# Designs tried in a protein design chat: miniprotein binders against p40896. Part 36

Target 1, 331 residues: p40896
Amino acid sequence: MLMPKSVALLRIRYTLEAALARGFTTVRDCGGAEGFLKAEIRQGSLNGPRLITCGHAISQTGGHGDLRSGALPASAFDSCSCHFGQVGVVADGVPECYKAAREEFRRGADFIKIMGGGGVASPTDKISNKQFCDDEIKALVDVANSYHTYVTAHAYTAEAIQNCIKLGVKGIEHGNLLDERTAELMAELGCYLTPTLVTYKVMGSDQFSAFLGPENSRKNTEVLYKGIDAMKIAQKKKVKICFGSDLLGPLYGYQTQEFRIRGKVQTTQEILLSATVTPAEMNGLGDKLGQIKPGFIADLLMMKSNPLDDITILDEPESNILFVMKEGRIY
Key: E = the ipSAE of ESMFold2; O = the ipSAE of OpenDDE; V2 = 0.75 times the mean of E and O plus 0.25 times the DockQ between their complexes.

## First folded at step 23 (miniprotein)

Design DD4 (at its last look DockQ between E and O 0.01; V2 from the best seeds 0.00; counts 0 for: pae E 12.1 > 1.5, other shape alone 2.77 > 2.5, placed apart)
Fold by OpenDDE base, look of step 23:
Structure DD4 (fold): chain B 331 residues (1-331), chain A 101 residues (1-101)
Amino acid sequence: as target 1 above (331 residues)
Amino acid sequence: GSTVMVYVELPEPTTDLEEIKEKLRKLAEELAKKLKEKGLEAKEVAFVVIEDGRIKIIGSVTLEKPTNDAEEIYKEAKELLEKLYDGRPVKYIFVAVSDLE
């Protein structure tokens, strides 16, 4: 959406403050958040969660990160990573993948996000599409490794997931169509799965029936019912699972509903681990975040009730959180 | 595992050790009640502060016997407080017991 930069910044401020108020002291952005936000939050000019960012998600032409209508000419896409509010950048071939990943790191990315398969919200790809060639994924992984960090991939199908993780991708976003064999392989390789069940639930609701076009609605329906099963399979095979929501734009307010949804298939302990210890470990912060221990950063929620007794308490932060402490400061 | 926590917010930050002790006594009583309700006992008392945005244990004592008795908890906590309090303003006092390790 074309809006003035000033308005966009105000919305970003609100979003960050709201996330913190909901009890998220650290948030990983998997596409779109600019690196300067991290500095502003660290300096205290913005109030928000600590951000871990990838910059733009890197995608092939016509991939999940390419949101151009099929009717638009190639010239309509500015591949410049400088565009405010764009989730993805397009890179085709090994040299462009090198450049794209390096550019994100230059701009302060902590990790790399790639589109390894088709998606719901993109207009021109199918969920069944495997995206990027092997050499392209390897190139992206090699760059990330040189910066001592990881690549995570958007991938739904077993094929797309296996293709990515065999090439060194350490994270899988969504994974709604994974099978037992794929989950076993993920566990063996130490890959992290980040389910995002709430996004499909919300987008598929009557309230937001107009949010997706007909084709995207069809794709959404396809992955919605499989996501719960995928999570069960992943749990059974002891895949490392992170908390995620992947809510777009105005839907971000439903972020905490992921706790409620997961409560149907995970124990409270498993959910809490997915929102604390596991993501901290994934991001190399396991010795600083995710636990209340000596030497750890003082990120704390003071709550009226114990979420271990009822995880749905975390879906009602306005009623249940007394205060949020981030790095020793109460907000 | 279970976690029990009690806290108090002071109207104004205080450096008065006697005031802090009084609040701590009340918290010990409340904690003891909750511990009994959950069938838990305290095994250790630790003095924890937030310094430079990080959690720091500045001292601890292992109890001779696990207890959910308010006076025993308070006694140990009070002694630790008297020994370790550095005079910083106190706005919040938290007391927690957790066996979730």
Scores: ipSAE 0.400, ipTM 0.730, lowest interface PAE 0.8, mean pLDDT 89
Fold by ESMFold2, look of step 23:
Structure DD4 (fold): chain B 331 residues (1-331), chain A 101 residues (1-101)
Amino acid sequence: as target 1 above (331 residues)
Amino acid sequence: GSTVMVYVELPEPTTDLEEIKEKLRKLAEELAKKLKEKGLEAKEVAFVVIEDGRIKIIGSVTLEKPTNDAEEIYKEAKELLEKLYDGRPVKYIFVAVSDLE
């Protein structure tokens, strides 16, 4: 069944408008959002957050981003939002990695997303699987460096994380199974961690646990159980932490619950910085976004009360946001 | 056991129960096709609707006998819809089958 472009645009419009209304004035998409959406938002023909995009996540054959033939019937329950709405790009070997990364930049990507380790819902890999060979990761990093940007990687385990960051990967998505040694290395190398705890909470809830198969349920339980501990370790070791939810598709309304979950581990100041200053810095926008200062882009939220006193008000945006300003315009 | 799930995203939220039922029928047919292609039958049928990225309606039923028949799956999902639908706009409709043999 093919969908007309006008219907597809209405679905995208609803999702983007909802994200903006919940207070997300800038969103970094780790798969599925193509560069043309940035142009539509910039031009004002589509209301939504500023987008920082990678285009397609890049995976090897049989890796986490390879959803061919063995994919779940619905991508909505994949624990990684980088696969919502789009199949990942498969690249095996150095020449294909060069080409895949360059193609994403040609299409308007701001950074490269790779699958550095196995996932919960992937039909062909395990959490413990090693992804990409070292020369492949280096190739992807070399391309990103030539465009003056970065590679971020999906990775859960200490081994996968260390392999990626030693080869020049700047960011790690998820990281639920990292250990203290890995966190020390991340901090030393100036790497960024983007935990996404809410997706595992939702996927493990009574409402959704029946949709996972036994293997995927076990994977999800493992990453959920360890995710809070990993956050504590990363925080203790002073890893640069960004805010993420890994929820776009049909479950995007749960995105703000990440604020509440993090409130059990981080201070309110740490959470706010993780959603503003730190991700702006990661994306080379630290002198333009993430703070209220002269000369910065006018992205502002007006709240009924101070989130420094109670971070959970950000999980209730309909009740607590008075207005959202993006680039000086109130929405 | 394993789960097989299908869904549809509506271009705009709807409160039209007949439109929702039409979508359920098509989803049930897709599920039945997937089950038959694998030689499987299911003993549990689940129905979920999501609006604004949050769960609004969910229900499930365990069948007396396994099935891979589209009309039976549709009947069960439709009965859940009729029992549970609260009149709020629906954007996503999910139907899943589990307890596969």
Scores: ipSAE 0.000, ipTM 0.386, lowest interface PAE 12.1, mean pLDDT 79
ESMFold2 (binder alone), look of step 23: mean pLDDT 82; pTM 0.822

Design DD5 (at its last look DockQ between E and O 0.01; V2 from the best seeds 0.00; counts 0 for: pae E 7.0 > 1.5, pTM O .783 < .8, placed apart)
Fold by OpenDDE base, look of step 23:
Structure DD5 (fold): chain B 331 residues (1-331), chain A 101 residues (1-101)
Amino acid sequence: as target 1 above (331 residues)
Amino acid sequence: GSTVMVWVELPEPTTDLEEIKEKLRKLAEELAKKLKEEGLEAKEVAVVVIEDGRIKIVGSVTLEKPTNDAEEIYKEAKELLEKLYDGRPVKYIFVAVSDLE
C-alpha cells in the first residue's frame, strides 16, 4: 500500500473497531496483520477483536502471495522491506521456508499461512497451479510444529488441498474446488476448512466490477459458483468448518454477509458453531472461547432477537446487536 | 422459542446485595412488560455472572409454570442470585427468560 504508515494505522484502527462492533470478538488474520496490534488491543489502547495472526502469508516466487507484475524484475521484490500492508512474503527452497516461518514467529505469529495453490487476486498464477514443492511445505509444517501450532493453506483444487493436508497442513482456506474424496480425507485427518463465500460474491457483483482486472475476474467467476457446492460436500463428509470472509480493503463492510450466504447451505446451529466452537478449537482455545460456560472468556453478544430463529439477523448487526462484550467489557 | 433479556449498568460497582436485588426487581418488571407485549411467557430464568473478564457462574431454573408476571420472575431471579452471588463487585446485571423447553 502506497500510503503513509500513519494513515494505514488509522485505517487499521477503524477496521478493527468496525469488526468488533459487528460482533466479532476474535478474528484470525491470514495475512498482513502485524503482531504489535495484538499487544495494543490487550492493553486497551486499541479497541478491536482479539487477534490471532500469521504475519505474512508465505508463498513461492510467482505464487498467490507474489503480487508482482510479470513485467517487473526480481529486484522489485525487497524481502527486507517492512512489507507494511503486504499480505505475502516470498520464500523458495527449504532454507528460505525455514527462515520465513521463523521470522513470522519471531514477530509474534500464532500460526503459519502458506499459499498452497493459485488464487484469484494474484496476477501471474493460475488457480490450477499447485504451489510449493513437498519438501518446502514439509519444512513450513515442521517449523510450525516446533512452535506447537499449525499451518493453514490457501488452496482451491482437490490436488492442492490433498497435497497440503497429506504433508501435515491442518487448515485449508477456501477449498472451493474440493471433491468428495478430498473432503473425506480432510475429515479423516481432522483438517479444518474455512470457506470464504462472501468475498467472491462481492467481488463479482456489479457494484465492484472494476475491483478485479479481467483475468482475476475470470478466476473469481470460476470459484464463485463452486463454493456453495464445496460447502455442501464438506458438510456431507463431516469436515470441520470455520467461519471466514476474506474480504479485501474497502470490502470489509460486507463481513457479516457470510452468515446470509451460509444460511442457504448450513443450519443456523452449524453456522454458529463454525463461528464459535470450531475456530476456538482450531486455535487451541477450545477451553476458553466459543462457549458461555464457567471459566471461559466472557465474550458475549446481546441481541434483540435470537439468531437461532433467523441467522440473517447477524448480517444486520447495527439493528440487532445491543452491545458486544469482550472479556467482560462492553464496547 | 425465544429469549427475552434486559440489563442495567450500575454507575459504580456494588457489593450490596440489597441494591442488586432492587435493580433486579426493576429488570424483572421491564422483562415482564416485554413478555406481555410480545405475548410470551417465560419457562426458564438464567443468570450469568462475570468476574475479571471470565464467566464465573452460569445458572438457570425451569419455572414450575410459564409466567409473564414480574413478581414470579423476580422471585426466581432473586433465588438464583442469592444462591450464586459470592460478594464480588457487580457492575452489570442481566436477566434473561426463555420460553424454550
Scores: ipSAE 0.222, ipTM 0.608, lowest interface PAE 1.0, mean pLDDT 87
Fold by ESMFold2, look of step 23:
Structure DD5 (fold): chain B 331 residues (1-331), chain A 101 residues (1-101)
Amino acid sequence: as target 1 above (331 residues)
Amino acid sequence: GSTVMVWVELPEPTTDLEEIKEKLRKLAEELAKKLKEEGLEAKEVAVVVIEDGRIKIVGSVTLEKPTNDAEEIYKEAKELLEKLYDGRPVKYIFVAVSDLE
């Protein structure tokens, strides 16, 4: 909403092409990439990864996805890409939630993204604010179920996560304050967790310390380590974990550093599965994508060396990827 | 204090320093407007650019007196950029103010 839509579309093209060049042949976007971009990529008008998109994130009035007030303060910066793309759609009450979700599906969305928790402007204070009432979440889930797909939710706290998944939400974005009880419930209900840790690492880095000051740098580092702890808990409790990063944001050059961060808590096999098999399964594409098998779509990376021996080569794609194949075409 | 940050994404990467400076002016005006609306002034101005999806931090400066004036913010941001810009293509430009009172 900071620029004309036509200019915003040109800018997202550049980011999508870069993501493909770094080896991401399929990307799930949780806000800002409307369904028409899928057609442009299929037709060859844009070079980019296959898109799985929600269109607009759906928020209540005054929620985290409600960006109608203008440019965001730096203190509201987080890894959710909806803050850099198209303004989120606002829906209050059950009838508006039905309409908003149906409208996104009419425009070509593959799933629904909601703001399920909002009390994380100060994550150290453990503030937990619900974005939607229970009946609103259930309405959104009911619509998604009628389209044979799912709702995923932005949520940090154990309480917000539990509320969402008990009402039928299938996926949780971030989840930095997840606890063991919540992880057990996610695993029991077959829910997916998509951590996105690289943004906090970058924001807490020496590169930013001169600009953010010691308190902001400490906060980002603390959120990073809480997110790492949450991922350890999720892994231990056998929660289905997807690979996530801020692929479409201004920090897309760091997106592959997520592989390196995950190397501290997951095996190389677990990381590769989280970036291939598990997200394909989440999105109903497990019989077409995520594996090298006869009859599967020809999405392949040719690597100089074996990532099972050293996962960090995926964080150096310029040096280690010989070519990227998507749908049998080399890019 | 807190940090207030505004930014812009260019449709294509640029090495045109004059184009970058014009964007800095617009961002400084937006920052000044936001500071005035909140009744705040800042003692620190910073510029950050992102090139090829990676951070290139061009620097920050601490002012002798707090300000919320657009021209003062622009002047400091421009001087930082001119001193530290290395000629690589720029895709994103951030201007931030901090040490708010």
Scores: ipSAE 0.014, ipTM 0.511, lowest interface PAE 7.0, mean pLDDT 80
ESMFold2 (binder alone), look of step 23: mean pLDDT 84; pTM 0.836

Design DD6 (at its last look DockQ between E and O 0.01; V2 from the best seeds 0.00; counts 0 for: pae E 6.7 > 1.5, placed apart)
Fold by ESMFold2, look of step 23:
Structure DD6 (fold): chain B 331 residues (1-331), chain A 101 residues (1-101)
Amino acid sequence: as target 1 above (331 residues)
Amino acid sequence: GSTVMVYVELPEPTTDLEEIKEKLRKLAEELAKKLKEEGLEAKEVAVVVIEDGKIKIVGSVTLEKPTNDAEEIYKEAKELLEKLYDGRPVKYIFVAVSDLE
């Protein structure tokens, strides 16, 4: 039996309000958010961040994002949270890729999300598995270009990343195993990287060791540090870096810990830009969002103290945010 | 280490212990069905509850004998909850079984 719509709306309202209260006035969802939520937020029926959505993530049959079997695999806790509570779309071959991407845009998507490579550190999903053939990726990119937007891809390895960006994919989610040559190519092509380090920290934490066991905890910690190294490389090579978390839906309260993790690697200015200017530019909103300038949309945080002095105050939003303004309204 | 896990998201956070127990029963039934479909039994039962996107209560128990019976799984999960629940609002409930044979 399907969950009543009224129950579903109550659940998502709580989550959306919490995200806004933590200071996220715009959020990009890489799969699972219902397209109607964007309109409900714009109309004021729900309080929440402005949403930039892909609708459903697109995967090949049997690929990393193919969840039609219904079970949450253990690898979702080891490598990323994209499987938890998400419903993907499967497309095999060029015509199905055209149709799948066009359907997401028809339903209101702002960009296309694809699975460009396999998982990381999983005994059942080999890291070296390439997802989609070149022609399929080109088809998805061609559709996104016709809508004047972009494709972003889940990819971990240097090979998977390079294949995607050479075919016109503009964004890479995760990227934990990128190398210097890949970072140079990303910078040259103007690609964006969205690291998601907090999810590995949470999944490797003491709280999760009781369920995942010490081997899984160790693997998540290793993946975290590989991702930190990859971000250092990307930063040095001047890759455009966006802020992301990729937390399992129930674990959204850890989102702001990403600021703290990045504080070990980036300057406070770099972190702030990654959460404001850079993602606004990626999404074609650089002339409207991400800066405090005349004529820009009034999305503002009033902070108790200056995050440029201490970025960790963003990981303590209940103590440090005095108010959140979105489109001129205080929440 | 293999683990089978199921969960439920409540429409609103609750402090009603009886409501939480009712959800545990349904989750235990789902776990038992999954184990039986794969011909497996489990020796460990665990409960996680989450409030406001953070883990609040975690407990597990190792059984003397493996099981795939819903009532046995529920009994162990319920006892863990009763011992560990601290009265704070719960939004998500997870039940997991592991040490599969």
Scores: ipSAE 0.014, ipTM 0.514, lowest interface PAE 6.7, mean pLDDT 80
Fold by OpenDDE base, look of step 23:
Structure DD6 (fold): chain B 331 residues (1-331), chain A 101 residues (1-101)
Amino acid sequence: as target 1 above (331 residues)
Amino acid sequence: GSTVMVYVELPEPTTDLEEIKEKLRKLAEELAKKLKEEGLEAKEVAVVVIEDGKIKIVGSVTLEKPTNDAEEIYKEAKELLEKLYDGRPVKYIFVAVSDLE
């Protein structure tokens, strides 16, 4: 990490407080958030959303979680020592996959994230790449199952998605290039799709044209236009859909724009369910979160107007949220 | 439909039903005032009570006639509370109305 730990912690604090202020009472992190943050939030020493974390995303060498330049030697990446502030760790082969997953659980992970296909932000992979061999994915799934939790995978292509979910992966992040057959299979298997449309929109904007290099920009453009279609297909086939943003670094402030984007392809009710009931269910919290019912955790937004009338209200939290309640406390 | 809500945070959690009822009365009055100012009437009254970080009471009733009358709102809220309250400490009380016309 190029910044001092102290500075990093201050930025983390700000990010968490800002997310809570925007109305997110629970956030699932799919790579990078450390387990100690959860304890601090529970104790009240840090104000933020309840965190559900995977630790580091597990990736193959040269996969989407391997952010090393192709010009760097193999020794430049030490999975044991260099993980502070990194999104991913590298694991090749069944034994390393076992170790990597177990290490994340040792450090307090609630689930496992894997890179099942190529990505936009990684420098050395292609979106069309299927990542991990079947035995590696199965190994990761087996470990997660032993902890009574799930694996979710970064995957864009129909091939990568199908490969993951047939091996027991229960979540798909992004899924921008899924087809009807893939969506049908996801629905059949009870898999969860988490679209993240806002990240592509923001990264592809003129304002942030320098955020991605030329190659990553090309990849971003490829998946941007397909994401909306993928969501429509998934919705049509009754795939379980979760709310997500996947905004990197300074772009995190745009997380509420996902509501506006989704408003073009989903009903307001569908969007709200994707941000409450469905993700609660996915994370084994369906009896505690996501609904205003007796016995549920008191996570509430007091708003000036009803988001059911206009979902874009949730994209303007500063103007529309009167207060955020998390576990009965107003922030 | 549109929803209007008012709430109170108690200084300390209470198990005193009469105290809670008194707070409901005040909330109903505040809510009625807001409704009248906007020229609205409500068809549904809901009560939410928060205890120990959890939702304790959630109840609603559909009114026979739309209203913006404080006493009527209070009456319905009170009846919901009396029906649903189990004597646990209460920190927050919310009263909401919906289906505004």
Scores: ipSAE 0.267, ipTM 0.665, lowest interface PAE 1.1, mean pLDDT 88
ESMFold2 (binder alone), look of step 23: mean pLDDT 83; pTM 0.838

## First folded at step 24 (miniprotein)

Design EE1 (at its last look DockQ between E and O 0.43; V2 from the best seeds 0.00; counts 0 for: pae E 2.8 > 1.5, other shape alone 3.222 > 2.5)
Fold by OpenDDE base, look of step 24:
Structure EE1 (fold): chain B 331 residues (1-331), chain A 101 residues (1-101)
Amino acid sequence: as target 1 above (331 residues)
Amino acid sequence: GSTVMVYVELPEPTTDLEEIKEKLRKLAEELAKKLKEKGLEAKEVAFVVIEDGRIKIVGSVTLEKPTNDAEEIYKEAKELLEKLYDGRPVKYIFVAVSDLE
């Protein structure tokens, strides 16, 4: 049952305020956040991180963004009013892909997110599925290029990743099953990888054992341990890596655990780079964000200790952050 | 790459230059101590403000020699403060050295 819009908005407010309090001054949403939130944050009616949004993730029928059970009829998606709070929209064929991408941009999207492969949380797809045909991905990329921005894709497998990036996709979300060859190609093409290790860890924990059904739990287990290996491979091959969490609903509070997890496979400097400079560059903000430098936006964390000495302090923001500054304002 | 920073929070914002200088001296001493502990030296003193949400260097002095001496750091910082302070209320004073690129 879809949460009432009013309740959803209240939760969104809380989520945004909490994210800012945890030290995130900019957040990229890869599906679901509406563009109007950005205006509210800019004008100060809503306290939160600066938002970079894609609107709805674009998916094929039966893809990772299609959350319909296999038993539901095709007509279950025909009500346009039901898109509030949904992560994805369905587009099949080049014309529908054009329309879907253009609609997201019309609504204020900064980039396009696509489902390029199967997922963990979707009921009807396999992780091994490659999603979208080449012409569909190309169509989405072409539209994004016309707006001078990028496409990022949800993709786990080497096949899905390679298929996307060869067609001009500039970001890969997750990438848990990438191999060395894929990582090399990503580095060569300047593709950005955004691992989201914490989401698998949390969903696979005993505390949230009931969060996923049996099939999704199996899929989660498959990608959980591979994600660490993928990170190592990507790091080795000098792939541009961004910080990500991809937590849903009540799990948002665990977003800082990604620092702790990554501390096992990345240096502190690499982790900090992935959470500042690299994502700023990916989003065309490298001249404004991600550095404490003259002319840059004054996004700062004042902390009790130096994260370079121990990255895990960023996983305990309530104890270690004295204040968060965003655009020169202390929150 | 390392960053050394010291700061003080004032109970109330102040525009008293002498009070600010006093705090700055103490911060310079604390910074010097930390620099020595980490084997670092200051190469530049910069007066930085936040204006319109952005970081702005109002002025800077490159030291003739890198130093971790408190008095030398304070001397240069004091001179910049006297020259460049615009009378705005000050709640926080930060002194930092970073060799991060």
Scores: ipSAE 0.480, ipTM 0.771, lowest interface PAE 0.8, mean pLDDT 90
Fold by ESMFold2, look of step 24:
Structure EE1 (fold): chain B 331 residues (1-331), chain A 101 residues (1-101)
Amino acid sequence: as target 1 above (331 residues)
Amino acid sequence: GSTVMVYVELPEPTTDLEEIKEKLRKLAEELAKKLKEKGLEAKEVAFVVIEDGRIKIVGSVTLEKPTNDAEEIYKEAKELLEKLYDGRPVKYIFVAVSDLE
């Protein structure tokens, strides 16, 4: 369900300001953030994080990013259809994939997001589905390479992940069902994994589980308890791991709980690197962001205590962050 | 161990090293007060300078023995400043102590 333009813009403003206040000075959006927002934040018209955007996620007909009504009760959660326009676009066949990717770059995208497998919240797909043919994925990768950037893919299963990364996809979002061989291949190819465990924890909680309906509740349950195991495998195989939450709309406030969940499988240093150094490097910003070093942009958090001693203080930003600095300005 | 940090934002950027040193002295005094209020001493002193939205200087030193004395903290921060300062304008100065006991 679409909302009036003015209401959608006010919600975006609030969401961006709140994310900055929680300490996120740079955010990579994998669908829904319009390109004009980057300019407005740079000008100071909006307070918010630096944005790295893909514009629209690209999906095949019936895929995860195709949120047109096709099954009930699996209607898209508020966040998938609420961002001014559609979160994703549909492209079938190689020519449409070329055009869709080029259009996103024309509109200011920094990278391409594709749906490489099925999802939990989509009304028409199954987690086990492979999405896009090989030629379609290669077309999307070829376009991204021509712009000197990358493709990242939504994918849960080992088969979907392996297909994507063998064709040149650089990043995998979620990856909850990866296996040891897939993690080995990701490490060999230098691919990035962005787990997003908090979304499954929140959607499986007593407060929110009714939103999913029976089939989506079953899908969510399957990926919830497997995700921690997948991170253990990825960590063991030395896959490059980034921080992500996949929380949309009113659920953005839960994003910091990901820090606490990661404490089950990563050291505090590994978690901090996953939210700073590793994603900066993935996005070609490793010489400007993610560290406190001479010449780097002054993005700083002042904290009451050291997160290396207790990572969970990052899940309590209201009581542990004294201020947030972005580009030398305190917010 | 925890970290204690203080900072100052200068009303105008400055290249006056003596003015910067005076600000460091006041920051060291504030750090020492905070340490004494907590009953702590520190063995590491760190120093960060920010100008024009960029981090310009980062340095630290580990002390032979812990301290909560303002003059010792100031001395170490001043030595870091003198070693690292490059003559460019300074807008923010941060001083931190860590390795607390």
Scores: ipSAE 0.385, ipTM 0.751, lowest interface PAE 2.8, mean pLDDT 82
ESMFold2 (binder alone), look of step 24: mean pLDDT 81; pTM 0.811

